# VH-VL binders against q10081: the designs that were tried, part 18

Target 1, 150 residues: q10081
Amino acid sequence: MSNLEFVYKYFNSLDVKELYDIYLLRTNVFVVEQKCAYPEVDEIDLKCGHLMLRNANGKLVAYARLIPEQQQTVRIGRVVVDPDERKNGYGRKLMLQALETSKQEFSSSKTFVLSSQEYAQPLYRSVGFKKCSDAYLEDGIPHVEMRLEL
Short names: E, the ipSAE of ESMFold2; O, the ipSAE of OpenDDE; V2, 0.75 times the mean of E and O plus 0.25 times the DockQ between their complexes.

## First folded at step 6 (VH-VL; framework fv_praluzatamab)

Design s59
Fold by ESMFold2-Fast, scan of step 6:
Structure s59 (fold): chain C 150 residues (1-150), chain A 123 residues (1-123), chain B 112 residues (1-112)
Amino acid sequence: as target 1 above (150 residues)
Amino acid sequence: QITLKESGPTLVKPTQTLTLTCTFSGFSLSTRGVGVGWIRQPPGKALEWLANIYWNSDKHYSPSLKSRLTITKDTSKNQVVLTITNVDPVDTATYYCARTYYRGYSGYYFDYWGQGTLVTVSS
Amino acid sequence: DIVMTQSPLSLPVTPGEPASISCRSSQSLLHYTGDNYLYWYLQKPGQSPQLLIYLGSNRASGVPDRFSGSGSGTDFTLKISRVEAEDVGVYYCMQALYWPLTFGQGTKLEIK
């Protein structure tokens, strides 16, 4: 809508500034804001695609990684929206684009999965995901697995 | 250090429910990426995968057996339980539990296996 | 379901000679990450299966270097450079790219 741009790149195509922007946003949300004690940077980053949502000024306002899994399944992870931008509906826009990008980049994608914190479930339900597990703790934080099948 | 052990009945009658418990040590199902699966082997036949359960309670079942299978976990007890309803003589097999896991990209293979428990379904 | 076909089903080998087992999948096991989701297991008589090779070509911890895995897509090979008596057993390939996980029918390696 507001001159927003989606950029999707596999790890090897990311430049240093994009890498900086991604890890700064992820660290500020997952480590600093949410106080998660696990390593934010992991080996999955090397094997997945990175979806970036930038505003008209080129600022990274939302991000998710798309992890190709088994049986034409894509796991969507590290879904994050800049704290200063959370009233703009970017999370929903990001999720809709993640589904579309997954279909384009991972041909025949039929199943989408994610691990959702309790507060985020309404966002994922709004784009078609349904809870498919009981609540569990991941690094001390309550989560549920959610799935969308085409 | 990592061990898994199956337990349950060795003889079950047709139409009954079979419940098998996997008790493990040396790892936890609270660890991200870790899971436990069940595989069976009828006497003299090939290995057949049945079901997996993961740290996040995500579950996968063999489609041909899904309506008869239930897999659950108790993370605090280090146990995974497989239930098979309405058993038939063709369910006679050695049942194994094994550690599996999701790596940073798909990696649902089995690295450590229990000793197996032979279950005979006979009237 | 993905069908995994092994050949030969019976493999008599003279000790010290090389052995080769083939595994063919009905669909490509090459993942978007560049890895093949193909695994090799050995089941010695009376024992549980043990992992030999993961992701097509990587030896599992403790597996002797005389074992090697190769191949990509639909055609895979397990090679033993020099067979020893302790290698007797049934070898299984497994695909883990698609649900359900499926195994080959097994190859029984016997000493001549």
Scores: ipSAE 0.014, ipTM 0.658, lowest interface PAE 8.3, mean pLDDT 87

Design s6
Fold by ESMFold2-Fast, scan of step 6:
Structure s6 (fold): chain C 150 residues (1-150), chain A 123 residues (1-123), chain B 112 residues (1-112)
Amino acid sequence: as target 1 above (150 residues)
Amino acid sequence: QITLKESGPTLVKPTQTLTLTCTFSGFSLSTRGVGVGWIRQPPGKALEWLANIYWNSDKHYSPSLKSRLTITKDTSKNQVVLTITNVDPVDTATYYCARTYYGRYSGYYFDYWGQGTLVTVSS
Amino acid sequence: DIVMTQSPLSLPVTPGEPASISCRSSQSLLHYNGYNYLYWYLQKPGQSPQLLIYLGSNRASGVPDRFSGSGSGTDFTLKISRVEAEDVGVYYCMQALYWPLTFGQGTKLEIK
């Protein structure tokens, strides 16, 4: 028996509480108080799929968005795990589900890509991603592109 | 190659205004999240942060010095200028400018530093 | 302002031996997002500071793997597994969770 539920929806199918939960989790993880705020909400949110991981109490504990790109490629972005829940391996579970959901939702998907900060690379390597670019700046910090081919 | 260089007077009298310029290359202050900060170090003492300015002109100042500090940028010239008014001998220090990041996860840190310029405040 | 306290202030080491530096903050540097906003810098004699560790435990680009950062909340440690002659200098911790940014008083690593 699993205590976890994965839910995947496009923007127009999200209800108000799901929107609230997603943006609360994303802003709490990505935006640090007492620093300049980055725009966390962007136009891509309206055109991509939203993968949610909830615990038995219905709390949103992890999230990622799945962005269909050209050439049978899916970009995985805004990967986040609730800090209170990081001991549970939810990041890895989320990434594995993102790959599985992408196969179901984008039947021609062959390639998965993401932008990774240096410290996050071990998570993505653990599910099969490999570094495929030199470092570049995203939001002022070094990132590398990572890729997984099926 | 990323480089930063400080320039300005090496000797200033008490009560005068000190103006320091940081000239940099290898990056742009129009890049989202990028900033330049000023840090000083009195001889034999610890590092002290003074001020940061970012790509969007957001500014932060050390509260104890805020009334005396002004930081500005000229993105087209690749320059950041720090002004300190009413200097005192305790302002004698090596002044560094450094590139800083401001990102969703990385927080603020300084990755490339100028060589520093020693400013002595005495009469 | 957040006070950063380093120990020891002076650290004589024999080349090839390990070294350990402690940094304590007057308030927790652990943000709700799960990251510790603590950074380590090295200032070699006559040189500018250089970044070693960001967000508590992540090595900056080009930093050898003999350097490691650990800790959470208020207690942090920088370890050098095998000290080399080029590692001499003053080590500083810095917090960046709260304005103003504040540094520790520095730890001078010297070769015996």
Scores: ipSAE 0.005, ipTM 0.558, lowest interface PAE 10.8, mean pLDDT 86

Design s60
Fold by ESMFold2-Fast, scan of step 6:
Structure s60 (fold): chain C 150 residues (1-150), chain A 123 residues (1-123), chain B 112 residues (1-112)
Amino acid sequence: as target 1 above (150 residues)
Amino acid sequence: QITLKESGPTLVKPTQTLTLTCTFSGFSLSTRGVGVGWIRQPPGKALEWLANIYWNSDKHYSPSLKSRLTITKDTSKNQVVLTITNVDPVDTATYYCARTYYRGYSGYYFDYWGQGTLVTVSS
Amino acid sequence: DIVMTQSPLSLPVTPGEPASISCRSSQSLLHYNGYNYLYWYLQKPGQSPQLLIYLGSNRASGVPDRFSGSGSGTDFTLKISRVEAEDVGVYYCMQGLYWPLTFGQGTKLEIK
């Protein structure tokens, strides 16, 4: 057990150190490690909430963004765990907190959706998500849509 | 270049089933977030949304017409089909198909429309 | 269902003059993400509707800058700074936040 802290903020409430930490983690995972061809930073970042998980030393160890969509739906995206921290169950802790935070921040949230790469499906299934589409290509990478209804 | 075209009968008798086909080019229903919807307009009246279908086969129907409507897609043929059962003269309208795009925060709206096809329901 | 109410329903304008069309929704279209899920369409005589404004205030591709959308929540306005003959047609607002999608009654803009 360590002293983990969850912090949730919209873009304009992020301080410069938080913004630096978020983009550093996302760039290292999505661009450097996963070699995604599309731009990592996008306009959705300006309109969504940012969920951060820090360890006892204040290091950002996991992150996701929460995008409020139509029909009482929240989209969870940019889910990342620091590669050096992956054996600690932080991905599952992050997803469970994302659901809890969404219920607090977005009244009447009933449906959660995400676009999952093939390798990540077991994580999302572990917290209740189910595949709800055929495979499709997003920037050349196979994905499936997953959904959880409360 | 994105285009949509409606096709089907221009005259249908009351109680029959109306089937309309939307054939499109310049985009694919295999693309995440992409959908096609149907909107109608009785002569001289306002636009009325009928149904949408999306890349993942999610479907939405106008509640007042839901029992009479079926929307299907054939992604390989770039076609979306709308079926309306038990038509009557109040179903006389110009029927449009239109592309809809759903990408997270973008909402549900139509960016490209077909030319429309007038369907008259009369005996 | 969300009710969309437009005013006026008939709008005669002199060429070169400004025009304003109002649209009210029965429920707020402002989402927590800061977007207003309100859209404006123009249907020219004998033609299909075309998108003018998306998400309250963003001009669609190819739409002249004399068109502008404003408002938030339940009250929205479409403005044309200087009406031209080609602007004749019926203008519709639509909400894209809740199912079913709903349109206003339409505002017919005519040159006088």
Scores: ipSAE 0.000, ipTM 0.565, lowest interface PAE 12.2, mean pLDDT 86

Design s61
Fold by ESMFold2-Fast, scan of step 6:
Structure s61 (fold): chain C 150 residues (1-150), chain A 123 residues (1-123), chain B 112 residues (1-112)
Amino acid sequence: as target 1 above (150 residues)
Amino acid sequence: QITLKESGPTLVKPTQTLTLTCTFSGFSLSTRGVGVGWIRQPPGKALEWLANIYWNSDKHYSPSLKSRLTITKDTSKNQVVLTITNVDPVDTATYYCARTYYRGYSGYYFDYWGQGTLVTVSS
Amino acid sequence: DIVMTQSPLSLPVTPGEPASISCRSSQSLLHYNGYNYLYWYLQKPGQSPQLLIYLGSNRASGVPDRFSGSGSGTDFTLKISRVEAEDVGVYYCMQATYWPLTFGQGTKLEIK
């Protein structure tokens, strides 16, 4: 059907190649590119859903994790796009699919939240998120909380 | 309307291979998140899950039966095939196929079921 | 494997009276996402199972509102507020929090 494929799995359903692809992409963006000195891999990875976007060649080009929270809320985290693929609009496609997948997987969800670095706010605003906090530091990096309500 | 229907032999001999086909309509196994599973029920006993296959060709098998089970799909024909090797009289059961899909961590419930096909394993 | 235990195994009921079926799991089915991956199926005599309740408490399409599911973790209940003749059959709970998927032994609901 489409040249792009979205795949959604929880941790124990991931095969070793998917796990490799996810951590390679996340490490290259969050640790190497962003030069952050914080742990990238955490225990939430074992408990959340993992949304993968692959291109026509099967390459993982974008990723996000979906974390269900209290009060019918889903937190979208670890949003990354392969640095070599950013001109293709994958970030927007990923975010729209993250909302759709969250509604399908967590049917009672009414609120979507995320912590946004300054540079990423335009992406999240483009899909309906609005800033709902003043800037705060997370691991030394300025962030704002953003929210989308149904 | 979503429908599934099982087909295959109604009588097989011990040690033979049993092949069952599920033919479905109203949905496609090319659709993200969709799968088809097989469940059996020996006469007068409880339901037992056997195997699932998904749109992406991901497969899951009952661990106790894994060495005897093979599940495959033909997306263009809307068919899923289950093969059970070296059958024994204890494999006598009604076999059902049903639609399933990814739904959270190890979700995978069944929302539409076929009518079932009774397979008797005897000499 | 997660063991699913149903009680009672046989449930004779008078028409118009309520009925209650218990399902207990050997470990918690509550996922951190807030969902219990617990499902109820009804198998009428000579028919295929049909989905009644998904994710612990949600009625499947076409299921009458006299059916309700409740519970969390390891203790789940299916209730029928007023039993009708068409409700006769075997009720099964199923867990899908862990592989392999496992069913309870079944509860046979009969009209007295």
Scores: ipSAE 0.000, ipTM 0.487, lowest interface PAE 17.5, mean pLDDT 84

Design s62
Fold by ESMFold2-Fast, scan of step 6:
Structure s62 (fold): chain C 150 residues (1-150), chain A 123 residues (1-123), chain B 112 residues (1-112)
Amino acid sequence: as target 1 above (150 residues)
Amino acid sequence: QITLKESGPTLVKPTQTLTLTCTFSGFSLSTRGVGVGWIRQPPGKALEWLANIYWNSDKHYSPSLKSRLTITKDTSKNQVVLTITNVDPVDTATYYCAHTYYRGYSGYYFDYWGQGTLVTVSS
Amino acid sequence: DIVMTQSPLSLPVTPGEPASISCRSSQSLLHYNGYNYLYWYLQKPGQSPQLLIYLGSNRASGVPDRFSGSGSGTDFTLKISRVEAEDVGVYYCMQARYWPLTFGQGTKLEIK
């Protein structure tokens, strides 16, 4: 499909426009929309891969970072979909691509994990993730760990 | 502020089941990333890792001992329990529990250890 | 399982002199994220192990600056710039790149 493009890069391969687009989207969703008080930008950004989904106009419509953890595990974090684009199924497309990209970039990856807010659990369940912890608070917001094993 | 203390029998007979309890303070196993591991040390020998359990009930076991090991947690009591079935004299060791914290790229390692408890397996 | 090999196994040192301990892994401990999953512990006589170095080269909280870790991949070194009496004990390296976690045989540092 020519309408959507997936791009995956590590930090040092990002150009300035990509970096701008990523932080603008993440800040608007996590800081402005969700009013989270914790730092949005962190050191993990320098060590992980960045998965970008762009529409036919080149707009960044969805993003996730892929964090290679120990023990053949990949953590999927900072999952965001542009608020203006949420009716297009981009979240599910992004998650399916995150799994595919992780298998290609991190050999022998077989466990995928993420931290999910309550409202987002249906998205992650739709691609095979299952709740694997009790609820815990991240800056006052309930989360659960979710896991997918190959 | 983080402290851990092992408890259990000091003498166990061959073929019996050994149950050890780690009681801790200064952290909670409901906190994301937090885990507790068990490590043993036979007299005069090197450290040997046995098992880890994490906030999300994720468990890892030493493959050579996996069939004999069970690790469980009681988050409300701040306790982690290790069970070893069918013990024999080579299981004689000082058993330690230790705090671990996984923050993505930081990996799994032990930063605070209990004092250890010596378990002797003999007839 | 990853095999961790330490040398020397016994290290007599005169107080105030430097000491160096080697740790080699049978497989690379360098991860795609750029970190070496290698850790150093000290077990003083009659005490529990204590963390000295994490991720190859970072000193743990409260560890004196005379301790340093270096190396990458399969070859790692722990150095003590000037040994003090309180440094006696057994030093262990540990890898956490792969399950199961594995330790070296230990290096006994003694005052001569």
Scores: ipSAE 0.005, ipTM 0.567, lowest interface PAE 11.3, mean pLDDT 86

Design s63 (at its last look DockQ between E and O 0.54; V2 from the best seeds 0.00; counts 0 for: pae E 8.5 > 2)
Fold by OpenDDE, look of step 7:
Parts: sequence; C-alpha cells; structure tokens
Structure s63 (fold): chain C 150 residues (1-150), chain A 123 residues (1-123), chain B 112 residues (1-112)
Amino acid sequence: as target 1 above (150 residues)
Amino acid sequence: QITLKESGPTLVKPTQTLTLTCTFSGFSLSTRGVGVGWIRQPPGKALEWLANIYWNSDKHYSPSLKSRLTITKDTSKNQVVLTITNVDPVDTATYYCARTYYRGYSGYYFDYWGQGTLVTVSS
Amino acid sequence: DIVMTQSPLSLPVTPGEPASISCRSSQSLLHYNGYNYLYWYLQKPGQSPQLLIYLGSNRASGVPDRFSGSGSGTDFTLKISRVEAEDVGVYYCMQALYWPYTFGQGTKLEIK
C-alpha cells in the first residue's frame, strides 16, 4: 500500500476542505449510491469525532464517525469507503484504526457498537464485532446491531 | 399515542417468584434505539431502577438485584417481562415500566411511563 | 454506584413564588460529548413520574417555560420561576451516564 494517512478531528477543528470532502463522500454513497433520501448531515456531526483516511494524493478514501455514548460505549457510524477505492482493504484499516482511536480518545469506554447494513457484516466481524440483534429498518434499509466488548 | 401498562399479581408470598408484564403501544422494540425499563417505588420512598432491555436485546440489571432479576422481550407482542425470584416484603412497591428512546446525544432516558402496579409481598 | 443527593427534601412554596431544587452527583455527569446526562422528573400525587428536563437544561415537550434546568459536572439545579398549584409533587433527579441508573431521594414540593 502507498502512503496512507489517518486524521482524527472534532467538528470544530475541521477545515472547510475537510468538511467538504466528508460530506461529499457521505452524500455520494449513503444518499446517491444507496438511493436513500434522509437527513445525512445531522447534529451528531457537531459533537462526535471524525476519522479520515487519505491516500498519497490527499484524496479522502474512507471515513467514519466516532460517537461517544452513555455507559462507556462508543458508536462507530457513517462508515464509508470511496466507491472508486473499494477492494483495497481500506474498510478494515478504517475499522481497526477506529477502535484504536476510540480507545485513545475515550479511555473509559469498553463497549463498541454499530448499526450494520446486512451486506456489511463480514467487514465488522473481521475486526471482532458480533451481531446482537434481529434485523431492523433504518431509513428503509435493513440493518443489524453489532457489538464488540473490549 | 404512546402507552405502557403494567400487569401481574398484586399480592405475592415471600420466596415466590414475581412476574410482571409491560404491554405497550405506539412504538416498537424493533425500532433502533428503543428500550423498555422497569423502575419500582416502595410506598412513600424514592424511585429505584431495576432493569432495561433494548431493541438489540441488550440487557442491564441493577447490580444489587441482578441475581434475582430477569428481563425479556417479545417484540411481536409489544411486551416486556420482568421476573423477580425469591421475593421478600422489602420488594413491596409500585412497579413501573417506561420507554427509553435514544435520540442522538440526548441519550437514553425514560420519556413515557406506565401508570404502575402496586405489588405487595406478604405472608 | 453514582450517588445522587437532592436538597431540600421538603419544599413548601407560596403560589407565585420561585422554587429551587439542588441535585449533586458523586461523580461528574459531564460526558466526552460535552453533555450532562442528568434528568429531572416530576411525580404528581397519585401519578407516575413524568419527564421535565433532559440533559440538564432542556425542557421536555409540553413542559412550561417556568421550569428550567442548569448546572454541569456534579452540581445541578431545577428552578421554577413561578410555582403553580399544578406543580405540587415529588421531583427527582436521575443520572443515566453510568450503570446503574440512580435517582435522588426526591424533593417534595407543597403549597403553603
């Protein structure tokens, strides 16, 4: 793999280009590619952490939100890999880094959770997450809750 | 309209098992972020949290009562059941079930409550 | 467990006068996200508890603006600018940051 860089920032520390890249990637995938109209940008963005993966050219190739929650829990959300950059293992790299960054930023947290689209479960299983719920709909798309205890 | 209603015996003998059922409407435990909890209140006393169950089947119990508590859900029936084993007169209380619903950083809290059911433990 | 301590436990108030209830937690309820996971409930006589304030300072739906919550960390306050007869009941603070959820002792507000 070429020179990849992870950058973790909170909302107030994002520059305009970083915010643009994040919203562009999220919108192109979660709204356009997945044909799902929903409030993609939300208030959670204002308080959560933003994990960005960029390649050697500075392109945002993957992204995730790290959302600290009650009861020593961190939710990993908006996990996305650029459509043109898939099958490069960026998803797994992102998740491993997400867990590591979460441990560092939220040291008291011991539980990690996420809402997985059904097809994405293998990615999360590969890093230790386990399905812990039946299927449910989120914005009309089937999801399952997954959990990792550390 | 969201409603919750507790049902079960109102009188139980010591050492017996108490089974309470919460039947609710206006929401579903198949919805992400939804949960149901049980809270009790001895006569003239403060509220005490007992247990929560969530859409993802996650369960949490009061540490002091964990060995005696079991919480389960039947999503298809919109019901949550709480069992308390080996009851004692000290377990006499009004038992409430309440909904909790995760709304981003607002977190989990009880926004809708049942009317409660008084359970008396006595010989 | 997080210990929630309310004061006073009894609060007689003349209608139209303001009221203030304190709630202290044994540990900080301020989370990484900058929010305080402290909640206020009112239990009117013969009724079940009802939510008044969430996250320390946000009024729940339908709650009159005479109610306000403030504070951060370990010290929180519920204020009623002008007490009305319908405000009679027992007020509880609750923390939901850590398991187990814990309530204060309750503050009984009565009309003089």
Scores: ipSAE 0.633, ipTM 0.887, lowest interface PAE 1.0, mean pLDDT 95
Fold by ESMFold2, look of step 7:
Structure s63 (fold): chain C 150 residues (1-150), chain A 123 residues (1-123), chain B 112 residues (1-112)
Amino acid sequence: as target 1 above (150 residues)
Amino acid sequence: QITLKESGPTLVKPTQTLTLTCTFSGFSLSTRGVGVGWIRQPPGKALEWLANIYWNSDKHYSPSLKSRLTITKDTSKNQVVLTITNVDPVDTATYYCARTYYRGYSGYYFDYWGQGTLVTVSS
Amino acid sequence: DIVMTQSPLSLPVTPGEPASISCRSSQSLLHYNGYNYLYWYLQKPGQSPQLLIYLGSNRASGVPDRFSGSGSGTDFTLKISRVEAEDVGVYYCMQALYWPYTFGQGTKLEIK
């Protein structure tokens, strides 16, 4: 079906190169591109699943983390597409796979949530998320909570 | 120093609306992950959770009371307001507000409580 | 709703002796992330509740090390290694894994 490969691993199953690739992609976008100095790496990384999308050459082109929360909920966070790989539909592919993988790995899950910047809301709506909060600042950038219920 | 204080009427008649205000200091609802909840304790009985509101205005209500509860906030005044419509003598309780957190941010739930305010519902 | 059942409901203790309070939940409080969403509170006479233990076994700030929480899934225990006079009050367990948040009935600890 595709020359793209999704790889899902819980933190303790990541190898050092995978961890390096994830942090390079996340920091290049969330810290450098967005010009926001903050501790991008946090303790949540130790207790969540890491979903990687690699192209045929093995390049990490998109990433998200899947965080099991209370009340049968999974939070999808750190959703990112490599800047040089944007506009290839990888964001939508990533989100669809994130939902499928969350259902498989956390089979009791009924609710999916995320914190969205304004520009990303159309992507999340396209896969079924709805805005469920007022806007708030996160690291100086406006965000809203979005939710999808099974 | 973190403090919360409940204010409102001490006596309310059945069918009326009870309005309670929580005024707090030492923390802000502008802080990501932070919320305020309401818990009540009928005389001689266990604690019962009522509602939470968070920094992003997300809200949760006890399902059995949801149709009668409204929770709102004013972040600039450090206040959270709970209203309970159509009160009944069974609603007689000490009402507490408490600081809480959105799940996944700290793991603390109701770590600081107000002193409580007794509300009696009687005709 | 998750039912939280405490035992005993009344606990007279001689100062200096250990005390143990049981809390059982009607469903497992163990989450996929490895945490048990179980909390212990103490309500001293005439006071509001105060947090003692969070996530099953972690002491809240300022809580003496004579208090410890243990257990997992559906069965939890709060232990006091040596009861002091200031420990008198009603102890509640609470679950925060499912809405609504629910409390146990309370265990009244008294000096005999």
Scores: ipSAE 0.012, ipTM 0.659, lowest interface PAE 8.5, mean pLDDT 89
Fold by ESMFold2-Fast, scan of step 6:
Structure s63 (fold): chain C 150 residues (1-150), chain A 123 residues (1-123), chain B 112 residues (1-112)
Amino acid sequence: as target 1 above (150 residues)
Amino acid sequence: QITLKESGPTLVKPTQTLTLTCTFSGFSLSTRGVGVGWIRQPPGKALEWLANIYWNSDKHYSPSLKSRLTITKDTSKNQVVLTITNVDPVDTATYYCARTYYRGYSGYYFDYWGQGTLVTVSS
Amino acid sequence: DIVMTQSPLSLPVTPGEPASISCRSSQSLLHYNGYNYLYWYLQKPGQSPQLLIYLGSNRASGVPDRFSGSGSGTDFTLKISRVEAEDVGVYYCMQALYWPYTFGQGTKLEIK
């Protein structure tokens, strides 16, 4: 069964198993699957919130981090869905929850932004994001900024 | 080597459609990361960005003018065309086309500009 | 839209003296990737704009070393260490972080 649980924690509230699960998922997708030899772990992890989606077996199936920025803005980053769990709509569920969690945790937030690779744009468009910048390279991969305003 | 030149009418009547052509040489709009944009400057005023078109046919328009603007390209002719519908005297300006180019992690910016063409909108 | 504000709007300078132009943005131009999407252009009398500085501080090809750009976030400065007669014209800052690209009002540099 696919009973789902969303958990949101700041870095200092994460336990060792949660840290393991997050970095395993992020590394397997962003480094191994995408074949990019860049540092996945960064200082921003220490300053932001971490949104986890677990299935009925307790497996971390999707993740995003929520980064509060200036001018009532929240940046959503490191959006990943476990490759074995794709086609379950977890990406869309994660994004909708990220917006709701951001509104709750960062009550003055009016704007949400993210950096999107080309393949991921349909996901973000489906929840209301629109392109707002020219393409730029991030570690050799084309990205665009996308924005959602309340 | 890189040159751009604007062409089109110098006088247009209110409510008409203005069509401007940018003809360029020394680069191709089939090259990844290359684009061409249009910028205008009313007499004595600041520069105003209008639209960009890129090698992959992506197009972006100034929101305030989007309903009136169309940008197209003909890569084989080295031309980019801007169309502005329902012109008004406030559209009187020198119109420039300029190349935009991605130089690795730097994003887009205008590095070469045409000479500009003055368009007067008057009855 | 991001509003770009330049100061001063008129800048009379004596040849050989330094000049400084400020540009302020209504929102930070510092992108998450670490770059400031701020550009400086010079429009000499009767000519098209020409690129001087890209990404805040990088000189464009052929631009003399006397030109330098600095700043981050919302406050940027273009400096000319020793003004020459050929530097006369209107200087514009531009942001290209978000659409629409927006320009400052321009700073007219004139020789005294």
Scores: ipSAE 0.246, ipTM 0.726, lowest interface PAE 4.8, mean pLDDT 87
ESMFold2 (binder alone), look of step 7: mean pLDDT 91; pTM 0.932

Design s7
Fold by ESMFold2-Fast, scan of step 6:
Structure s7 (fold): chain C 150 residues (1-150), chain A 123 residues (1-123), chain B 112 residues (1-112)
Amino acid sequence: as target 1 above (150 residues)
Amino acid sequence: QITLKESGPTLVKPTQTLTLTCTFSGFSLSTRGVGVGWIRQPPGKALEWLANIYWNSDKHYSPSLKSRLTITKDTSKNQVVLTITNVDPVDTATYYCARTYYSRYSGYYFDYWGQGTLVTVSS
Amino acid sequence: DIVMTQSPLSLPVTPGEPASISCRSSQSLLHYNGYNYLYWYLQKPGQSPQLLIYLGSNRASGVPDRFSGSGSGTDFTLKISRVEAEDVGVYYCMQALYWPLTFGQGTKLEIK
């Protein structure tokens, strides 16, 4: 409540500082930390919602994007937590808020899906997601699809 | 120019361990998205994928063979090694190594293949 | 495991005539990014496999225009508009969306 703030915006509503914070966090986790030198910024960023979690000092500590899909489905992607902040349970708080925000922003949403790397599956299972595919390769990295139905 | 070449024994006895080496040139296993895989083909039968190893040391194995397979790489020597334990006559096949390259825009595939090496498991 | 089923298994063709090979997957290969993770390979007699088509419909470098791939989800087709003698061999489809990677049984194209 008082210590953490969730902010949700579509691309056109993001200010320059928010864009800087988002891409810095995403690049440091997906490109630098995971050693995956590929284009992190994509066209989906222009069409989806951006969920930001800031701490009491205003620092962006976690982020996810919410992508509305066909058949009342929302895809949650680019889930990241600041490497310096991972001991604080922010990933779980972010995922719970992503579900809540999706219900508010996409009133017909009944299904939530995401592509999970191997290491991240415990986080998603902790908020109710279940594996719904065999492992597959995306950008050279093993993933599985996970699904949560209301 | 990208090339791969398989090497190893052509005859192996049942219950022994088969070790095959893939030596390649024209690319590095330090490059993001690059991997090397092993595929086999028993005489007159279809292709069967065995294992892949990637630039970041991620490994994937055929589930039915996983307990018998080990794939390793030596990036400095441009080599990938596949080991199959406890071989049986049904492991008789031509073994190929192939480069796998992944990008978000091209997907995943085997774009360059070695010439293959026939391994007979007998007596 | 995803099962890949090809038909026909044997395809005799007269030179200059078209040929068509079907590949079916037991599960959809269409990813949310819009791509089908389906690939076609040709193995000529005594040679290693070579890539023909990637992501369902894209010709690999050096592959003649007479080859085309189509389809989406679970049903895919490889077409050769005018078969030439050098097209003889075994054609394989492969899926690379799910582990393990799986191949079809192969379709042997022969000249009549």
Scores: ipSAE 0.006, ipTM 0.586, lowest interface PAE 10.5, mean pLDDT 86

